# VHH binders against Malonyl-S-ACP:biotin-protein carboxyltransferase MADC (madC), part 2

Target 1, 317 residues: Malonyl-S-ACP:biotin-protein carboxyltransferase MADC (madC), of Malonomonas rubra (o06926)
Amino acid sequence: AKWTELQDKSFLEATARERAVGIVDEGTFTEFCGPFDKIYSPHLPLMGEAIEYDDGLVAGVGKIGKKPIFVISQEGRFIGGSIGEVSGAKMVKTIQLASDLYEEMVSEKPDLPEEMRPAVVISFETGGVRLHEANAGLLAHAEVMDQIQNCRGRVPIISLIGSRVGCFGGMGFVAAATDVIIMSQFGRLGLTGPEVIEQEMGKDEFDASDRALVYRTTGGKHKYIIGDCNYLAADSIRSFRETTTAVLQKPMEEIETFRRIGSMEKIKEQIELVKLSVSLKPKDSMDVWAHAGNENPESLINMTLDEFLAQAKRLKA

## First folded at step 1 (VHH)

Design c29 (framework vhh_5c3l_4)
Fold by ESMFold2-Fast, scan of step 1:
Structure c29 (fold): chain B 317 residues (1-317), chain A 124 residues (1-124)
Amino acid sequence: as target 1 above (317 residues)
Amino acid sequence: QVQLQESGGGLVQPGGSLRLSCAASGFTFSSYAMSWVRQAPGKGLEVVSDISSGGGSTTYADSVKGRFTISRDNAKNTLYLQMNSLKPEDTAVYYCAKDRGYSYGYLFSYMDVRGPGTQVTVSS
């Protein structure tokens, strides 16, 4: 498919590869360890449908303008996007390569222009650790966190959350550790998946099949209002690409302030949210929105993105 | 619909003991963490103790650690607080509280509903 046609494709419905190819400039994406890098014996019974050569994670490098962009794109169609040994190692190595490139560039040109600074973009689509490989998956989460730490102040890391599966479990912690989180209203982010919450609380308190409830508690609009994501994008590759591009044009010093604890102002916002949770005892996002001054919180759930954003700055919790 | 009813409070001398009970109805008791919360005259709420849904994990405020024991009977939908070595400073209204859980994200996992309370007075 043509790159220009990919730009109009739903981010939610895109494949991991389509998200990776579409987020960077046309023709610039080079995939690491793709499906065609491997040759299997024709006599092996595991050839074909049972083998996912990329282990459910697309990784590579491309460009946005002059910036090298290291892309990690998780694929929810493969074992729910769960992280195992191979996919975990690919994620770790991709972030390490971005850090290594930055060091190499700075050694050659100490006053590196911002427009040439490498960046990492992670498109999340995962329910968490792969149960078949739990020990390797847990180790991979820890190693990814170490690589993110190595990038602090040097290589910006941007999270994209707009996939069908969303970002839950251990990868929710990973996303929280990145510099910037961009979500669509259909993106889902949390430490516990909706079905697990239902099992723990009972269906009467949390019905995982109630899509509106799930999006009120883990969705982009709610996360934006409470400060748990930095930007909202429309459900298209183009919108995520344009939002990512705008963010990456900012100086590294400014990008660092987008982290949840990146500035005193952000810390104060989080303290106020904690106070709100104690005093207001909200049941879901509608109670928070009502407290923020909206007399009809139900309307926010059904607003278009443009309508919501026009009000959201006034409604910040 | 969801109801919590505390009992067992009263007047006791310093060094004495009381056992509080909370009868729960209108929800699946065994699926929720429960808390005891108290409010002394003219002061804010203090979380005294928490217990997990299955009873395997408990926490206590430093002010009561070693003296109070929280427990639950999921078959009877009842929460308990055994209070030993009571001090005048323990004088408060004690509330049974149902925790919210994670339905509204981790920032809002806290007390959802509490009962009308039971008065504990430690005379000195």
Scores: ipSAE 0.000, ipTM 0.121, lowest interface PAE 17.5, mean pLDDT 74

Design c32 (framework vhh_5c3l_4)
Fold by ESMFold2-Fast, scan of step 1:
Structure c32 (fold): chain B 317 residues (1-317), chain A 124 residues (1-124)
Amino acid sequence: as target 1 above (317 residues)
Amino acid sequence: QVQLQESGGGLVQPGGSLRLSCAASGFTFSRYYMSWVRQAPGKGLEVVSDINSGGGSTTYADSVKGRFTISRDNAKNTLYLQMNSLKPEDTAVYYCAKGRYSGSYWLPDAFDIRGPGTQVTVSS
C-alpha cells in the first residue's frame, strides 16, 4: 500500500509493518532485519507454529522531520505478538541503538537541537512472554526495562496501544515505564495502576490484589479517564502519527512529566487514585466515570474522539 | 458442529483454587485463539484471559493478573484456566470462547462461539 493510502488505514486493522512504515515520514523507514532474512526463533518448530522470518516483531529506524525514530512494532498475528528469544533481542537492541546514537550525537554536538535527537516508538501488540521460550522472554522483559531506564532524560520513548491484542502481561509494565502512552478507544492495556504500584513498592507496602477492581477495564477511554494513558488518538495510522509528532515536539523535561512510573511523586499520585476508587467501591467502569464527574457516563461510550475529549472529566488525584 | 464444554466450576472459599477445563470439538483447535470470559450478576462480559493458537502468547485482565494462568493442550483439544487466590469478586459464570479469524490475523477479543459456561462462586 502507498504511504498516503496507509495513513487512512485503521491502526487496529493494520499489520505491524504497516504501523511501522506509516508512523514515520514517507519513504524513511529502514527495517533492521526484514522478512527476507532467515532470522527466526529456533524454538518455533517445536511449538507447532508456522515460522515467520521476522519473528513477529518489526524493528527499524525512520524519521519524523529531522528526528531519527527507532521503531519497534509487535505483530499479534504471529504467536499473539509474544516475546521470545529473537524478537526479545531485536527489541532490546533497537532501544540500545537509539541510546547509543544519542550518546554519539550529543558527544559530538552537545548543543544539537532537540528536533534532531533520537526517539523510540513502540507499537504494542502482545500478551507478553512466549511460553515455550519463557526464560528468554522473561530475560528480554528485564533487559528492555534496563534499556528504558538508560534512555530516561535522554531519549523519549512513546508507547502506541491501538492493536486488537493490546498490551498485557509483562509488557504492561514495560509500557508503564515509557514516557508517554497514546491509546485509541479500541486499544487495550493490562497490568497497570495497582500492579505497577505493587511492583515498585513491594507487596508488604501495597497489595495490588486488594485494589485491582477499578483498573480491570482495559480500553482507551477508561484508561484516559483514570489517568493510565496520556493521549487518545483516533483509530487511524494518521491520528497516531500526528499525536506522536505533536508529543515529540515537546522539550524532554515536559515529556518526562507524562511518565506513569519513574518517580516517587507519580507513585504517590497513583496510590491516592487507587485509594479513592477503593473507597468508592465501584461495581463497573461507569461508576468510576460517574465519580470522575461525568453526569451521564454511558453517553461517552459512543462519542467521537473530539466530543469525548471536550466533555470527559478525568479522575482526580 | 463446533462445540465447547466447560467444567471445573463450583463453590470455593476465598483464598481457594479451582481449575477450569474446556473440551473443544468440531474445529481445528490448534489454529484458533482461545479465551476465557466471565459474567458476574448484573455486569457485562469481561475477557479474563486470551491465549494464541500455539500457546506462546497470553493476556490477562488486570483483575486476575498473577492469580490466574491460562494454558492449552493442543493434542487434547483442551483449554485450561488455573485460578488461585480466589476472591468474592471472581464470582461469575465462566465461558470458554473460540477466537474469530478475520482477514490475515486472529481477533483475541472477539469470538464466534462460546460454551454454555460454568458457575464459579467464591463465598464463605
Scores: ipSAE 0.000, ipTM 0.089, lowest interface PAE 23.0, mean pLDDT 77

Design c34 (framework vhh_5c3l_4)
Fold by ESMFold2-Fast, scan of step 1:
Structure c34 (fold): chain B 317 residues (1-317), chain A 125 residues (1-125)
Amino acid sequence: as target 1 above (317 residues)
Amino acid sequence: QVQLQESGGGLVQPGGSLRLSCAASGFTFSSYAMSWVRQAPGKGLEVVSDISSGGGSTTYADSVKGRFTISRDNAKNTLYLQMNSLKPEDTAVYYCARGPYYDFWSGYPTGFDPRGPGTQVTVSS
């Protein structure tokens, strides 16, 4: 498909590879090739060679303007996007490579313009650990958190949440630890999926089959109003690309102010907030939106993104 | 050995109906959530629908909601998918899968194990 046509494709309906190719400048995306130890070569990621298998996670490097962008794009069409040994290692190594490139570039040119410094973009589509590879999956989550910590103040990490599967479980914690979260209204972010909530609370209290309820409590508009995501994008690759580009034009010190979580205590606080949000019925969600200063919260549900952003008032920024 | 055997696929005209069945063996069927996933030629797996272990909760992909109905009979170890108002876009191999499997941190369903060989559904005029 032409890159320009790809820009108008639904982010929700796109494949992991389409999201990766579309988020960076036309013709610049190069998938990492071969054994994982080879992707640390400065030349190998730029050669255009893909790994023979992707294990549900596309990783590579491209550019936005002069800025190298290391892309991790999870694929929900493969085992729900769950993180296993291969996909976990690929994610860890990709972030590590971005950090290594940053050190090399800054060491060579300490006054390197921010527009030329590396960044990481992660498109989430996963519930977390792949249970049949649980030890490797858990280790991968821990190692990803370590790499994110190592990047703070050096390499900005941007989370994109607009996929069918959404971002849940351990990967919800990972997303919260990144510098910026961008969601579409169709993206879902939380620590517990709708079916698990229904099982625990009962169908009378929370009906997982009610899509309107689910989108109101875990969706982008609700997350934006309560401050659980920083930006909303329309459901297109173009909108996510343009929002990501705008964010990356900001100085690193400003980007750091968008971080929601920096410690385990903050993670626990977010868990409680997410639990509260996902447990709300539509009427209760309206009360939260009203508390944020929205006089007619019901009307916000049917607004276009542009109308919503112009009128919606936030509980937390 | 876990085994899942799908049946009920075939050729049908647009607007028609099919009922898929999945016979499960080798595990305690009533203790696991089950799902239907499909794969069009040359593409990855797409989750169509899932159902909780007791049958009290169901979910559907937006593309099939209102047209497909998932159900189960725990006494017969059988999973069903009633497919109505079929479209050419529904053409795929349909797999019965055990799961969703749950994330240790959140309990969110994260994996589907498509252990069945699949049943072909072709919707054409």
Scores: ipSAE 0.000, ipTM 0.118, lowest interface PAE 17.0, mean pLDDT 75

Design c38 (framework vhh_5c3l_4)
Fold by ESMFold2-Fast, scan of step 1:
Structure c38 (fold): chain B 317 residues (1-317), chain A 125 residues (1-125)
Amino acid sequence: as target 1 above (317 residues)
Amino acid sequence: QVQLQESGGGLVQPGGSLRLSCAASGFTFSSYAMSWVRQAPGKGLEVVSDISSGGGSTTYADSVKGRFTISRDNAKNTLYLQMNSLKPEDTAVYYCAARPGYLWSTYDSREYDYRGPGTQVTVSS
């Protein structure tokens, strides 16, 4: 009964736990704690503070149809969603568990049906690395990247970006390495936070206190137009769930085509963005939208999702 | 500072129902796994039900499975136990107990960080 009501809740306003419970089928989400954690590492409880003490990341497993879904849902209320030793370890372990399950299933049935293949869903809400745990946080980012690499071609990884804090810093890089990025127009994604952009460009170019400018630069509509996200979802748990479900119904080979390109292509992408910046000298995301072929960029700002998807022209599809 | 306070106990007839509540304060409730532990006259402590810190996982002793339901409201720092189809064998003092989430369901009553003073449940005709 609560799950049905939860479907209509704003994804932006939802808690990490609400996002995790709502993204998978009703009654199927089991949060990792106690015995389950110990099954995969008898030494995990001895490595430092308890996993539950961090409370900055919800991790567990559920189902969408027949498909096991390993869920990582970051919580912005805890130190702005920053990644520390405990939350980083939970993230690494959860992705590894999905890989382990895939190996087990394939060993039993080498022609594993697509609908039975495990998947990982990550709901991002993080401003970056915790200062007090910077070394451990940086190591966790590297270990997460290693696990993502290990999953390629085996276990699809879907990024959901629609939370209040957004996805910045090293975790923006992690999101780019996943197979599919789904954003809402209220989601924010970047490798630099608004304050860093203001500092580097100066207030006459970008004012971090101007919420509308920040939103237009890092927001879902902008990221969709420039090709930094694959799909846009409405701001509801239902919309993110339905979009995720539709993506996961595709064959693994097709899902891999949505992946952001490797390091060479990332360099080419940066070169093209630099060329655009030099030639266009954009002051606002709307200048980029105009360059993409949108004749009235201002009209896109207040369009509903359906209107936007029907009208908007993309710089990169 | 740290407080766990049970309420809702009392005298009830066999086949009746009771709802126990536990109000928690002085610690980060949402970071702790919670349990209901009981002690019947002349017996040792028995863990009757556990719930994970987020409420996504629950366990029940075989003696109460299908009759009792544990739940929590992290916004209100409150733990609940809905007790249905009560039997004379359910007569006990019921304690609310808290332990770190990473110890959820694997440790006995000795591993709890905090425990309330208890509430008496008596099932008698």
Scores: ipSAE 0.000, ipTM 0.083, lowest interface PAE 23.3, mean pLDDT 75

Design c45 (framework vhh_5c3l_4)
Fold by ESMFold2-Fast, scan of step 1:
Structure c45 (fold): chain B 317 residues (1-317), chain A 124 residues (1-124)
Amino acid sequence: as target 1 above (317 residues)
Amino acid sequence: QVQLQESGGGLVQPGGSLRLSCAASGFTFSRYYMSWVRQAPGKGLEVVSDINSGGGSTTYADSVKGRFTISRDNAKNTLYLQMNSLKPEDTAVYYCAASYGWLPFTRSHQYDYRGPGTQVTVSS
């Protein structure tokens, strides 16, 4: 499909490749390891799984303006977007390439304008670890987290969550570790405040199973109200692209303040939000939305994005 | 403009039956997970039943299991709830709700759209 037509395509219904091509400027996307390269997990054929040459993950580089954008776009149509050996290695290498380019550019020109420095965009569509490659999948999650840490303060990393499969399992924690989370109302993020706290603090300090169910809801409007995503985009490639572009124009110091986890202060904020939820004892998302200051929370359900953003009160805000 | 409109509610005797319908417009109905949610006077919302986008997978609250049946007609953009062996405890406003997402990751209390509701009163 022509890039201009692609812009109006539902982000939710788009393929991983369409999301990657459409998020960057027209004609600028170059895929690193495409289907024609026949790169796939060596474990999949042995387990009777269908072979997809890109292993369910599109990776490449393009531009937004003058800024190099390293794109990772997961494909839920391939084994639910699960992360295995090959897809995990591609994800790690793509982030590493962005970091390497940053070092090379700044070494050559220390005063290089921010708008010319690289960034990473990850479009999530995954349930997490590929079970039949569990050890490789777990190692890949750990290595991705290490690469994200290497990029902090240097290369901004933006999460896009608007796919049908959503972002669940270990990749939910990976998304929380990125600098910015952008969701559509149809996006799903399986990360909850209690689970993030348990992961960071350990079960002896905080047991997620004791917490209110309302924090386990996954949709974009709910995640926006409770502070688990930073921005909402409409369900189109154009809206995700425009939101991403606006975010990338911000100074790095400002972008870093959006991270959900990454500091003890953010963890303490999450603990307080969970305590509020437990004391409220909500029966559903509407109780939480009412507690956030929304006088008629039911009216928010059917609002357009623009109406919602104008009227919705946030729990964290 | 997204709209969900419930119908079929009313007054019924204990042990009686009602069929609720929900007409959907303004969105691609066949892509959405659909739910029936109810609210009794002075109580919170209770999820009664859920059905996936294709109609092949359904769930029910313990309070209605064996008595209620959820179904959908994607060609007509309509959701149904067949309510049998009604009890006074079933008295509530019944709402039609829609949520998008992959079925394993969809939560029934997390809906993107909801109707205005239809009153069901079970009284002798």
Scores: ipSAE 0.000, ipTM 0.358, lowest interface PAE 12.2, mean pLDDT 77

Design c48 (framework vhh_5c3l_4)
Fold by ESMFold2-Fast, scan of step 1:
Structure c48 (fold): chain B 317 residues (1-317), chain A 121 residues (1-121)
Amino acid sequence: as target 1 above (317 residues)
Amino acid sequence: QVQLQESGGGLVQPGGSLRLSCAASGFTFSRYYMSWVRQAPGKGLEVVSDINSGGGSTTYADSVKGRFTISRDNAKNTLYLQMNSLKPEDTAVYYCAAGFRYWLGSEYDYRGPGTQVTVSS
């Protein structure tokens, strides 16, 4: 397909590869291929079919303008996007390569222009750790967190959450640790899958089969109102690309202020959300939306993105 | 067996034009980013231009923007650099390189032996 046609494709319905190709400038995406030893070298690998490296995750590098963009795109069609040994190592290596490139660029040009600074973009589509590889998957989550910490203040990391599977479990925590979270209304984000919530609280308190309830509590509109999502994009590759591009034009210092974890101000916001939960005891996202000042919260559910952004009120600390 | 061989260099007067070619063999040319890198007498390496594997995306150094055009023919395994409005400051050895400009710093997967371009004042 032509890149211009790809831009109008639903982000929700796109493949991991289509999301990766479409988020960066036309024709610039080069997928990482070959053994991991080649990835450690600062030599760019051959682009092509990377079946042995797929393991539910597409990784590579492309450009937005002059900016190198290291892309990690999870594939829900492969074992629900679950993280195993190969996919986890691939994710770790990709973030490490972005950090290594930044160090190389700064060592050669200490006054590196912001528009040339490398960035990482992660398109999440995962239910969490691959159970039959649990030890390797858990280790990979920890190593990804280490790499994210190594990038702090140096390489911005942007999370894209617009897939059908969403971002749950340990990867929900990883997304929260990135600098910026961009969601569509169809994206889902949570630290615990709906099935686990049902098991702990019981079906009478939370029914995982209630799709509307699940989507209202984990969906982009709710996450936007409570501050767990920085930006909302429409359900198209174009909208995610345009939002990502706009974010990456900001100075690193400004991008860091969007992080959910990593500052005293963010800790304060988290404490206020906990206080709200204790006092309000919400059973539905609509209870929280009403508290944020939305007088008819049910009307927000069916609004288009433009209508929602024009009318929705967000929680204040 | 990897080879990159530049050609088309020479002596030219200011304001003149030259077209450099780079013949590639021993690797899958169509899957690599390609670059032109130059080194002027007594100076370090400067990345002049790069082009992606499919030829649809190009970048240029500010010093050559608007004057130079990079292109490739994947069917012929050949990289080109069309140089117009040449200046004495463009005098350098020009190298064909396989790899991504910002990824490799001064290192590339493969680099040719270079071709001399001299712009007489």
Scores: ipSAE 0.000, ipTM 0.160, lowest interface PAE 15.7, mean pLDDT 76

Design c54 (framework vhh_5c3l_4)
Fold by ESMFold2-Fast, scan of step 1:
Structure c54 (fold): chain B 317 residues (1-317), chain A 128 residues (1-128)
Amino acid sequence: as target 1 above (317 residues)
Amino acid sequence: QVQLQESGGGLVQPGGSLRLSCAASGFTFSSYAMSWVRQAPGKGLEVVSDISSGGGSTTYADSVKGRFTISRDNAKNTLYLQMNSLKPEDTAVYYCAKETYTVRYSFGSLYTETFDYRGPGTQVTVSS
């Protein structure tokens, strides 16, 4: 697909490769190739699973303006986006390359303008660890976290959550450790997937097929109001690209303040949210929205993004 | 400047074992995934095994799985390949490799190159 056509494509319905190509400037995305790119998991054929030589993860580098952007884009169409040995190694390598480029550039020019320094963008679409490769997948999560720590104060890492599968399980913790989270209203973020909640609680208590309920609890509007995501984008590659571009124009010191994990202040904020939850006993996001001062919380679900943001600036305070 | 130096090759009979070593310098060894690749007479390069930077994740080509073990010692900047139950088909020059591609910055430009950082190689011959 042409890049201009990709800009108007739903981010939710896009493929991992379409999201990667579309998030950076036209013609600048170069997909990485190497030993890992041609190796499929030997466990998958034995388990009766389809094989993919990219292991369900697109990685590469492109530009936004003068800024090098290292892109990781997970593919939910391959085993629900689960993280295995090869896909995990690709994530680690891509973040490491961004860090290496930063060191190379800054060593050549210590006062290099922020607009020319590398950044990482991760489009999440995963339920977590791939069970076929559980030990390797868990180790990959740990190694990704190590690389994120190595980037602190050097290379900003931006999370994009707007895919069909969403961001759940161990990768929810990874997203929380990044500097900025951008969601659409259709994005889903949590430590436990809706289907798992249904299995634990039963359909009478939580129906995973009830999309309205799921989006009220894990969706972007709810996460924005309670401070669990930093920005809302419309459901298009263009909107995610424009929001990412605006964020990356901010000073590193400001970007670092957006993190959910990594500061005592964010921990205190989470404790206060837990206290609010206990005292108010909310059943879903509408109870939280009502408490935040909205006179008609149910109307928020049906608002356009522009209508919602006009209201939410008051509610987020 | 990346420097990789393999050792430990030689002549061995079918069913025998060899341990290859690769001494690495000129880069932060503990920060990079490493590979063993081989080239048999008249054939192209084959990736034999890969190991993550911390050593926690490894992969193997189907042709060597269960017989070869890759490992690393980050304190000594050394990569290893333990080869057991060797077959005539394993006869090849074995190379230690850092990357099959690289990302470079030059004069304000970002670019990627497919470049195989390999050592000079060590010959393994499996024959009676």
Scores: ipSAE 0.013, ipTM 0.341, lowest interface PAE 8.1, mean pLDDT 74

Design c9 (framework vhh_5c3l_4)
Fold by ESMFold2-Fast, scan of step 1:
Structure c9 (fold): chain B 317 residues (1-317), chain A 126 residues (1-126)
Amino acid sequence: as target 1 above (317 residues)
Amino acid sequence: QVQLQESGGGLVQPGGSLRLSCAASGFTFSRYYMSWVRQAPGKGLEVVSDINSGGGSTTYADSVKGRFTISRDNAKNTLYLQMNSLKPEDTAVYYCAADLTPEQYFRLLSEGYDYRGPGTQVTVSS
């Protein structure tokens, strides 16, 4: 599709490639994948019931203004976007390339303006692996985390969560380790998938088949109120691109303050949220929203994004 | 029990036509976005076409636009791919796949089944 038409496309319904092409400036995205790449997981033939597919991870580089943007765009159209050996290696290499470029550029020009220094954008779309334990996939998660750590304070990493499958399981930990999380109200983020939540709490407390309940607890509005995401975007490639652009224009010192993990202060905040859960014993997000100071929490569910941002009270803001 | 089973592949001469079918069972087919994916010999996977749950919205890879048509029959739990003007470059194993919401994905994962079909071979040669 043409880039200008892509801007109005739903981020939720877009393909991985459409998200990658649309998030950066028109005509600037160059994909790293060659025409002869084998994207099929090497472990799939050994597992008769394997659900690992590496067919949907798009990686490349583009620009936003003068800033080189390394893009990782996961595709969840096949088996919830499971992370295999090939896709994991692409993620690791893409982040490493951004770090390497940063070192090269700063070595040549130590006073290089921040607006010209590289950044990484990751569009998540993965449900995690619950049915089969894939050691290669688990190792890839750890290696991605190592690369994110290596970029800390040097190359900002922005998480985009607005895809149909969302961001669950091990990739939820990866997203939490990035500098900034941008969600749409239709995005889903959790360390535990809806079925695991149902199993741990029992159906009486959390029913995964209740779409509205799952959306309220894992969705962008709830994550925004409890401080698990930094920014909310509307469900369009344009809105995610504009929000990402605005974030990347901030100084690195400010961007670092948004990170959910990696400091003692952030860990203390997480502990306080756990304590709140124990004392309040909420049945759904509405109880937490009420505790945050929202006197009519139910009204927030159907608000437009603009109405919500104007009125919602946050636990962390 | 979730199952997807492709059929309709085979050997065909350049310029010929084939119609692929995917029989779905074990889930509410009419609520799922569906796709056709192919893998040519020695190459990676390529998404060729997607269709929404109601059948009103479709997308196609540039390589197949104007030649392939995706459709579905929700009453029969069947996905179709009509392939016209076939080229040697279309030679591949074709797979049927479900595009799931997180809620649908996690529910199906609990059942322990593949949510992609085993594939059907399409060979286009003289």
Scores: ipSAE 0.000, ipTM 0.135, lowest interface PAE 17.8, mean pLDDT 73

